# Ledger of designs, part 19: VH-VL binders against b0r6t4

Target 1, 212 residues: b0r6t4
Amino acid sequence: MARFGVDEAGKGPVLGSMFAAAVAGDPAAVPDGVADSKRLSADRRAELDDRVRASMRVGVAEVPVDRIDDPETDMNTLTVAAQADALGRVVADGMAGYVDAGDVNEQRFGRRVANRVAADVAVTAEHGADDEYDLVAAASIVAKVARDAHVDALAAAFDADIGSGYPSDSTTREFLAAYVREHGELPECARASWQTSRDALGAAEQSALDEF

## First folded at step 6 (VH-VL; framework fv_oberotatug)

Design s35
Fold by ESMFold2-Fast, scan of step 6:
Structure s35 (fold): chain C 212 residues (1-212), chain A 124 residues (1-124), chain B 107 residues (1-107)
Amino acid sequence: as target 1 above (212 residues)
Amino acid sequence: EVQLVESGGGLVKPGGSLRLSCAASGFTFSDAWMSWVRQAPGKGLEWVGRIKSKYDGETTDYAAPVQGRFTISRDDSKNTLYLQMNSLKTEDTAVYYCTTEYYDDSSGYPFDYWGQGTLVTVSS
Amino acid sequence: DVQMTQSPSSLSASVGDRVTITCRASQGISSALSWYQQRPGKAPNLLIYDASSLESGVPSRFSGSGSGTDFTLTISTLQPEDFATYYCQQANSFPLTFGQGTKVEIK
C-alpha cells in the first residue's frame, strides 16, 4: 500500500527558493478536494494545507537561491535532494509511495531519491504523479503554499510587489529591472544563473551606455 | 463544470474596432488569471495577453504585436472577460480563444481551460 | 523571445504505434513547458504541464519529459482519437510562446 507522496514547487522562477514537500499517511485520510481542485483561492489552498497537516505527516525542504546558483550542482540533483530531504522527515522503514518525477528517466529519478533517504523506502517515480495519486496531489499543495508564503515574505522584505517570481510575470520582470537599475546588481532573492537575471543586468548596462 | 464561451467575433475592415466577450461559469471567476490566445486560419497558436485576478491587482500583459492596440479587461460581477481590439490589421485575422491560466502552478502557468473560440476576420 | 521548435512538423502513424514528438527551446526554460492537443475544428486542450505532469482526465498513454531546452511528448500506444496537432508552449519567459505544431496523421 502506498503511504507517501512527494512533489516540489518553484523550479522555474527567477526569484526565490524552491520547495519540496512530502505527505505520509493513509491515502484515505487525504482531505476531500485535494485531487479535484484546480481553481483554488489563497484561502482554500491554506485551508487544504491546514487539513493535510492535521490528518497526515508533512515534511518540507527549502532549496535557497545560493544552492540553486551553485555551479557545482544542477536542477535535477537539487530536486532529488529536496524531495529526499522532505521525504526523510516523514517516513519509516518499509514504507512505499510515489514521487513526481523531475527527470526524463522515471526509474533513475526514483532510485536517486530512495538512495538519499536514510529509511529503507520503496519509491516509484512517475511523470504526472500528482494527477494519479492523492498523496502526491497533497504534497503539491503543501509545496505551493510554502512557496507562496516565501514569495509573500520576499515582497515584504523588499517592500515591493515582486509578482509570482516567474520571468513570464510582468510584475516580476519590472521588479527585477528596477532593482538592477537602482542598485547596479541583482537582488539577493534573484537566481543569478537564470537568463532573465543576465538579461536584466545587460539591459541596465546598455541603458547606462545610452545615457551618453 | 467549467465553461468558457466567446462571442463578438465577425468581419471588420482594416483600422476598425471589435470587442470580444468571454462568459465564464463553473469556477470562481474572480480568483482566476485569464488569457487570450489566437490562431490564424491554418496556422499555430499565438499568445495575445493576460489579466490577473482581482486579488493579484488586475494587471495586464500583452504580446508585442498587439501592445497599444488591444486592451484586456474583466467584470467579475458578470463573470466576463473582454478583449477590446482597436486599429485592426489583416494580420489580426484569427480564431480568438479565451483561456484560464493555472496561477498556482509551481513551474509556470499552463492554459488549462479553453473556450471554443470566436472568429475575427479583418478584410477590406 | 524564446523560440520553440518542434520536430517533426508532421508524421504519419498507425493505431498502436509509439509516437514521439520533440520540442526545443532557444534558451533554458527550466520545466515551464506544457503540451496541448488540438483535434481538427476544436479548441486546444491541455495534456501535460510542468514538462511531465499529466493533466487530470488525460489518458496515461501520454507522457512528457525533459527540462532546460529539450523536451519530449510520447504517446505509448496511439489511439484513433489521437490523430491531431500537438503544440508545446513555454511559460518561463515573456512573451509566452508556442511551438509551430506537430500534425499526427493517419498512415
Scores: ipSAE 0.222, ipTM 0.691, lowest interface PAE 5.1, mean pLDDT 88

Design s36
Fold by ESMFold2-Fast, scan of step 6:
Order: sequence, then structure tokens, then C-alpha cells
Structure s36 (fold): chain C 212 residues (1-212), chain A 124 residues (1-124), chain B 107 residues (1-107)
Amino acid sequence: as target 1 above (212 residues)
Amino acid sequence: EVQLVESGGGLVKPGGSLRLSCAASGFTFSDAWMSWVRQAPGKGLEWVGRIKSKYDGETTDYAAPVQGRFTISRDDSKNTLYLQMNSLKTEDTAVYYCTTEGYYDDSGYPFDYWGQGTLVTVSS
Amino acid sequence: DVQMTQSPSSLSASVGDRVTITCRASQGISSALSWYQQRPGKAPNLLIYDASSLESGVPSRFSGSGSGTDFTLTISTLQPEDFATYYCQQANSFPLTFGQGTKVEIK
């Protein structure tokens, strides 16, 4: 029987950290409602996160912006490392489970995650694993709740509405543009390697050129 | 099942332009690094260029023979990879394959899935 | 650029034969080498990555070895479906480069 699930949240935002989470335990103990994670409000996710933590073992790993921007690594490698770190916090030798695949080759991704975990575990990686396996769906909720809390903390630290942190969010784009206009640089929470960040810097540079 | 389907090949005159497409399915396209590899009739494989995932900045790299003439782009909302070819030369005549790049620890990237290819013939 | 040279360029073999193909890099590439098979009229498929790692779904009769500059692909017992052209490819240095290919033909 599968005893763990792993997933991540926050790969696509231009602002803030990415998180991976692992949930280990009896699949039958996963709370009702976890399978609806894609349509849940932040409040409902937080409630389910509390229930998951009460009945299961939970591990979380954070990938900060400076690691995401490191040109000597890539998002695929960072996702493998974060999933392995989260999983290593909750597993024991002989356990088997599912992870959401972060790479085109599911088997290679699963092997890479397993090889970074000190315990002897059997990892099966699948695209869309959170739609198929309750433990992965639970891990998805935990990762999203960690990301939600992180975004809330960033908004408080910058004393501004930063939106979701995603490039598609107009509030996020306006925060980024306004910050660059005022300070002449990206906020510390921005992923500098993202196209959205480069666009914001380019727009500010163009405005400076237009003054001449 | 992972599938890549190329289209857009055909006959074009020297100096002309052509745009190739590659429709991807069976995996999370937005997570994948993608490449174009070509093969002249009866000859070997030649890497053309790559585009990284949107999470790795969507940066592009090109082989010297096509630098400045070819442009690789992607539309993640359509799961489609593109190769815009300008200033075509007879030497560009080849079957063009789109391929995914798998990541492996510190050893480089293998081309783990390939499409069937589309023929581009540059001739007067 | 890293130049990849394969030996031989062509060979003739019979079903059941042991076939060995070598690939030599002009510079050290560690283990960053992959092997591909291309059957006539088909797209290439990945056989080996990281010099010696067998790709999922590839028969165990295929094996790879080597590191640095000298690499070998071995087919322990040639099957009818193995008559194809084989390519090595390095990913250690930009630009990515392929060997010229080795054609394995039926005797």
C-alpha cells in the first residue's frame, strides 16, 4: 500500500518562494474534501491543512528566491531537491508512495527523488498525481497553504497588496512596476530570472531614456 | 502517452522563410525544455537549438549555423513549440525533429522523446 | 565545439552477433553522453544516457560504458530490429553535438 504523497506549489510565480510538501500515513486517514483542492478557498485549504497535520506526518521544504535565481541550477533540479527534502522528513525504510512529476520523464523524476532520500523508499512519479492519489492531493494542500502564508507575510513586509505573486495577476504586475519605478531595482522577493522581472526593469530603463 | 507532432514543412526557395510547429501532449509542456534537431537527407543528426521552460526563464540557445536566422519560441497555453526559419539556405534542407530534454544530475540532458519529423526542402 | 567521432562508420552483422560501437570526444565530457538508435525511416529514440544508464523500456542487451573522452555502446545479441544507425551525443559543453553515426547493416 502507498504510504506517502508529495507535491509542490509556487513554481510559476514571479514573487516569492516555492514549497514542496510530503504527507505520510494511511491513505484511509486522509480527511474528506482533500480531493477538491483545486477549487478550495484559502480558508478551506487552511482548515484541511490543520486536519491533515492532526492525522498524518507532514514535511515541508522551502526553495527561496535566491536559489531559484541561481544560474547554476534549474527549476527541475530544485523541484527534485525540495520534494526529496520534504519526503525525507516523514518516511521510513520500505515505504512506497506517489509524487507529482515535475519532469517530462516520470520514471527519471521519481528515481531522482528517491535517490536523494536517505531512507530506502519506492517512489512512483506521475503527471497529475494530485488528481489520482489522496496522499498527493493532501500534500498539494499543505504546499499551497505554506505558499499562501508566505505571500501574506510578503504583503505585510512590503506594506502593499502584492496579489498572488503570479505574472498573470494584474495586482502583482502593478506592485512590481511601482516598486521598480520608486526604487530603481527589483524587490528582494522578485525572481530576477523571470521574464516579468526583466520586463519591469526594461520598462523603467525605457522611461529613463525617454527623459533625454 | 507522450506525443510530439511536427508540422509546417515544405518546399521553399533560398532566402525564403518557413515556420514549423510541434504539438505536444501527454506531459506538462510548460515544465519541459524543448529542442529542435535536424537531419539532412542521408546525413547525421545536428542540434539546432533549445528553449528552456518558462520556470527557467524561456531562454534560447542556438547552434552557430542558424544563429541570427532561426528563432525558437513556445506557447504553453497551446502546448506548442515553434521554429521560425528566415533567410533559408540550401544547406538547411533537412527533416526537422522536435524533442524534449530530460534532466539528469550533472551529466547533461538527453533527448528523451522525439516527434516523427517534418521535411524542409530549400531549393530553387 | 566538442567533436564526436564514431567508429566504425558502418558495419555488417548477423542476428545473434555481439556489436560494439565506439565514440570519442575531442575534449573531456565526463559522463555527459547519450546514445540514440534510428531505424530506417523513423525518428531517433534514446537508448542510453549518462554514459551507462539504460533508458526505461530499452532492452537489456544494450549497454553503455566509458567516461571522459572514450565511450562504447554494446549490443550483446543482435536482433532483427537492431539493424539501424546509432548516434552518440555529448551534453557537457555548448553547443550540443552528435557523432556522425554508425550504420549497422545486415550481412
Scores: ipSAE 0.015, ipTM 0.665, lowest interface PAE 6.9, mean pLDDT 89

Design s37
Fold by ESMFold2-Fast, scan of step 6:
Structure s37 (fold): chain C 212 residues (1-212), chain A 124 residues (1-124), chain B 107 residues (1-107)
Amino acid sequence: as target 1 above (212 residues)
Amino acid sequence: EVQLVESGGGLVKPGGSLRLSCAASGFTFSDAWMSWVRQAPGKGLEWVGRIKSKYDGETTDYAAPVQGRFTISRDDSKNTLYLQMNSLKTEDTAVYYCTTDLYYDDSGYPFDYWGQGTLVTVSS
Amino acid sequence: DVQMTQSPSSLSASVGDRVTITCRASQGISSALSWYQQRPGKAPNLLIYDASSLESGVPSRFSGSGSGTDFTLTISTLQPEDFATYYCQQANSFPLTFGQGTKVEIK
């Protein structure tokens, strides 16, 4: 019987949107090679995304930077909402499946996702669900491909190498530092609430002060 | 020059504890995901666990044989990775290697740099 | 867990020989496979990543091929420093798993 898997990508970057994806169908129909170790290249993810979309139902939800920076919400709530939005696009009443838990309390996270979906679904949330369940691994690939396309579009829009958008990427930090130095403000694609963004603003201010 | 230097290995009794350290230099440690890989005497390689960068949430993953007994942590201010080993068993006897795992754009490189290893012997 | 099986477990060879080592995954891993060399008493060194990409600084006599479940490491002309144990490793799914190793010994 048809089942589903849900995951997100882009929760930790300082640049750009977060994406959630849901994949629904027969677990036996999931293409070989979707197990998500986070070590697949962008090209391999794109190939697998095409294969998943050819055989399964797919839903994607985007959480833009302005929503992420909204002080009236938090990342756990945004993750629940995005997963529920993506899942709602692919499910029917009576379906059951797995989601990657974004909360320490797996049961609570699963309940919150299920309660936001109009269809009556049974959600089981687990940490590391993409390592255990092929449908969650497939959803992870879809979410990462959506994120990859988003980052590519940002790089084109800024006519710059912005790296991956993750704070751990030195290219991303160099892009932020250069942008703040030249413009006196964060680029619109930067999550202002992130420590990396605050560090970039502080470094530019300190550099200006050090000249006098 | 990239270098990883493990220390803290030694002889310990079953049920004991030991903490390994890995001092990193020659690259931006805070950007890197780090892993521990072990090798029992005369045997093959076995992945122990990993820790992501602080920027990527500093989350940890462990192989089933060590889950609940071993804890991986990092101190970016000292460029040092740690492996806290509790409730040690004779089957934990191995050379423990510190390795790098760089994540950005899913590079596909799981273990691009390795330390020289430190021997842990669990014996009665 | 993805199980990685290498063949042969050991082989004897002479300098100048062509050596071929195979690695088989229990399930599809796309091209998410790396090859490592471990000389006696030394730490492993990365030779090949993404099934066929040669790591910087590694001699061109080493090559990798394959995808899915079947992979091959080839040393075209064995040199004295190549007597070592070779490991394949999959990065497609957790836990990360290694093959049991292939020891290349002097004939």
Scores: ipSAE 0.005, ipTM 0.480, lowest interface PAE 10.6, mean pLDDT 86

Design s38
Fold by ESMFold2-Fast, scan of step 6:
Structure s38 (fold): chain C 212 residues (1-212), chain A 125 residues (1-125), chain B 107 residues (1-107)
Amino acid sequence: as target 1 above (212 residues)
Amino acid sequence: EVQLVESGGGLVKPGGSLRLSCAASGFTFSDAWMSWVRQAPGKGLEWVGRIKSKYDGETTDYAAPVQGRFTISRDDSKNTLYLQMNSLKTEDTAVYYCTTEYYDDSSGYYPFDYWGQGTLVTVSS
Amino acid sequence: DVQMTQSPSSLSASVGDRVTITCRASQGISSALSWYQQRPGKAPNLLIYDASSLESGVPSRFSGSGSGTDFTLTISTLQPEDFATYYCQQANSFPLTFGQGTKVEIK
């Protein structure tokens, strides 16, 4: 019987950490509304996160920016490690469950996650697992809430509206451009390996040249 | 069932104004990011602009060709999105679609997952 | 702005054929690429997001691949309802931009 679900949030942003979450428990105990999480406000996601934590075991793992930017690793490997770390906090020997696949080879991804967990667990990885399995949908909410809290903390630390952290968010782009213009370098929360970060540095240099 | 229904399109002369409406149902409108995308007759799709949810600051973004002429707004009490179009040009002739943006922290990208049927705006003398 | 170029602009195909459409970005966009289908006289609908993720409710005959600048949409076994125009769209950079479209016509 499937007793856990795992997912991550924050693989695509130019700002901040990525998070993985694992939820373990009875699938029938998953709160109503979990499947609708992709269109909910941060406040509504936080309410669902509280309900999930009240009825199930939850584990969270963070991948900080310096690990994401490390050229000795890659995003697939970091996702495997984060999912395994989160899952290891909530499982016991003999449990089985589903994880959202982080690369194109579902079987390989699942094996890599299982091999990094100390407990003997059966992992089935599938693309779009959060659309199919309530425990994975619950893990998705937990990961998104962890990411939301992280973004809020960054906004407070910089005393600025940083937006969602995603490259297509105008508020995020304005924050990044303004920071680079003022300081001549990326903020520590920016993923330097992202094209958006390189573009922001290039635009600031070109603007300086154009001011002559 | 999600539904988006655009209205307010029609024939208008260059330099004129027009306001489009999009009535939303089947989801929590106040939590959604909303966009306008247009398509000139026989041509491709062009993003016009968007408005974030109230909880994400209700800020607006616009494509360069419409910046300063178009204004996007929303009335959450009526589940309605608006596009105020001023100083219309013949180049603004298009079917205008109301669409939702799919925001997912896992994927991180904002594809347009629900679309209305569109409303035709013709700018001609 | 990031320019999206699709190839071919049109193609003729028969039911049962394998159809491949490509999309090229003028700059690296990671996997921030979506594919849309627009049937004649209808609004577009989302098929693929994040380059390779199939949208819920979309038939498994549709698949996406690619990263960086080169992307592909494949229809493994064309059905009558698949005669439509297909658009790619990038969401890595502002403004959001679409390809010019690829029309799949009945042979």
Scores: ipSAE 0.282, ipTM 0.709, lowest interface PAE 4.8, mean pLDDT 88

Design s39
Fold by ESMFold2-Fast, scan of step 6:
Structure s39 (fold): chain C 212 residues (1-212), chain A 123 residues (1-123), chain B 107 residues (1-107)
Amino acid sequence: as target 1 above (212 residues)
Amino acid sequence: EVQLVESGGGLVKPGGSLRLSCAASGFTFSDAWMSWVRQAPGKGLEWVGRIKSKYDGETTDYAAPVQGRFTISRDDSKNTLYLQMNSLKTEDTAVYYCTTDRYDDSGWPFDYWGQGTLVTVSS
Amino acid sequence: DVQMTQSPSSLSASVGDRVTITCRASQGISSALSWYQQRPGKAPNLLIYDASSLESGVPSRFSGSGSGTDFTLTISTLQPEDFATYYCQQANSFPLTFGQGTKVEIK
């Protein structure tokens, strides 16, 4: 009778993938310090991630930019699918656990996640579940570490400082603006459906018109 | 548990300078992005600027009305955030709040706030 | 700058009422919106982030909805402690901007 926790990271960035993570095992094995995940540096999260992986089963699911930009889906549906994919990697029939709700309707969200998992599991979705349940807090850290590693890999691939990937981060916006100025198109890592991406393209087009 | 305590507010004349401090406790200050938000008497909230953690480059961003006049800095050894205000104008009169930022949430919420310190710029 | 306009600017309500406050962005902001409550003489406190996510410790009578340009904060059953000013805030564009506030006053 193992329990599980599920959460996601990276719904709001204009750059890169979002990730969901599931952690399954004995709740007593969850390391101290996971409750403060909202204010931890990337390095502290990475240390906790290593400790979680040493004692628990961990599943991670990635939602790449092309899936996020697909007009036939929406962010809530993608979040449900990612959480179910991550959970399906670590569970067996009869397990029960908690997920952080990505929808205002907690019951609907939990039902949708459970219905996408092949194993027969009992899912309870709650807002703020990472504050209440250590396994969800652990999953939050795992998802954030996966996102952190993804952002680092993107920075390396583009040989540039891309910041956090969030639209209000000035470093992220400067990277987008510079890339569009030089290339005339969005970088592959940018979510084209984001208003920030459309704004960057529009600004570059207007600048080009002004320069000729 | 988490506490932010602002100090340094007071009455200053136009063109003057003032430095605000924010003493933080109850969380790992060195990991946190921090902002200043102000509120003029009887008016709404206005974001002033922010500073990233040193792990994220300790860079600063400012709203246009204060750019070039205000400087945000931090001393992680003292768990203290600062706002240096130069060339003060009457429109800078406001209660100044120190906040913690959750930058990895899409709403960029300011989840903890101090009680604020009043700055009055008047001749 | 992205302009955030709240409606109404003020309203009068009674305990037990359902209260709805709207926030409109001048440009699309996806779900990058937070809601704050400020009681008289107090600092603001966070209620909702990511348009619809309830902050830990906030009563379930508060809910948020919307995406793009139109957002709503709902208080399902107004309590005495809810008489306050409410602010929306966007984080999709720099600089971060707040709505002008909606004051919820006792009838």
Scores: ipSAE 0.558, ipTM 0.849, lowest interface PAE 2.7, mean pLDDT 90

Design s4
Fold by ESMFold2-Fast, scan of step 6:
Structure s4 (fold): chain C 212 residues (1-212), chain A 123 residues (1-123), chain B 107 residues (1-107)
Amino acid sequence: as target 1 above (212 residues)
Amino acid sequence: EVQLVESGGGLVKPGGSLRLSCAASGFTFSDAWMSWVRQAPGKGLEWVGRIKSKYDGETTDYAAPVQGRFTISRDDSKNTLYLQMNSLKTEDTAVYYCTTQYYDDSGYPFDYWGQGTLVTVSS
Amino acid sequence: DVQMTQSPSSLSASVGDRVTITCRASQGISSALSWYQQRPGKAPNLLIYDASSLESGVPSRFSGSGSGTDFTLTISTLQPEDFATYYCQQANSFPLTFGQGTKVEIK
């Protein structure tokens, strides 16, 4: 019987941390709405997160911007480490479950996650596991809620609307452009290795030249 | 059953205006980010613009060719998405698709599509 | 803008064949790539998201791989309903951009 699910949120944003979450417990205890929900608002995710936490064990791991920008690592390795960290907080020897695969090779990804967990667990990694397994869907919601809270905290810290943090978000791009224009550098929350960050720096430099 | 049904397409002269509608059903429309994607006859897909959910600020983004001419809006009480097209050009001739975005609120991918409505801009 | 280039632009195949389509981004896009199928006269439908995640309801013969700039869509055993045009799309950088399409034609 599968007793845990693991997923992550925030791999693609230009702003802020990535999060992984693990949910462990009886699959029958997963709240209604988790498995059949495709698009959820932040408020609805928060409601479901509260219900998951009330009935199941939850672990969350954060990958901060400075780790994401470290040229000595890569996103697959960071995802493995974050999933293993989150999973290690909720599991016991002999448990089995599913994780959303972050690597082309599902078996390699699953083995890497299992090898980083101190408890003796059986990990099955599959692409799109959040569409197939209720516990992974629950973990996806938990990870997204952690990401939502992190973005809200960044907005408060910078006293600005930063949007979702994703490059496709106009509010995020406007925040980056305004910050670089005012300070001459990226905000601390920006992933400097992202093309969006490089574009913001280039645009601000060009604007400064054009002010003459 | 998720359904997106576009309407309002037709023949219009260059410089004219047209308003497209997209009626949504089978999902919680108010939670979804919505986009318009177009396809000129015999050509590939081109993203036109997007509107976020009310909970995410209801902000709009547009591709450069339509910026300043097209406006996207939504009416959550009617589960309807709109595209107001002004100052139409012959190169705006295309099938216009209404699309939803995913579960992850990143603005991609386009997980549901309508069947499209044809807009022809010709003298 | 991030340019998405698909290869080949068209190919001919038979039912039962393994088909591979590639997509190359002009800049790094991480895993922010989706694949769509468009049958003649129909709207596109989502097949793959986040480079390798299979959309619910899509047959397991479809798979995606890659990260950064080079991506691949594979159809392991081509079926009659798979003769269509396939598009890749990136969402890492604004504006959102599609590849030019790959038409899979009956041999």
Scores: ipSAE 0.037, ipTM 0.630, lowest interface PAE 6.3, mean pLDDT 87

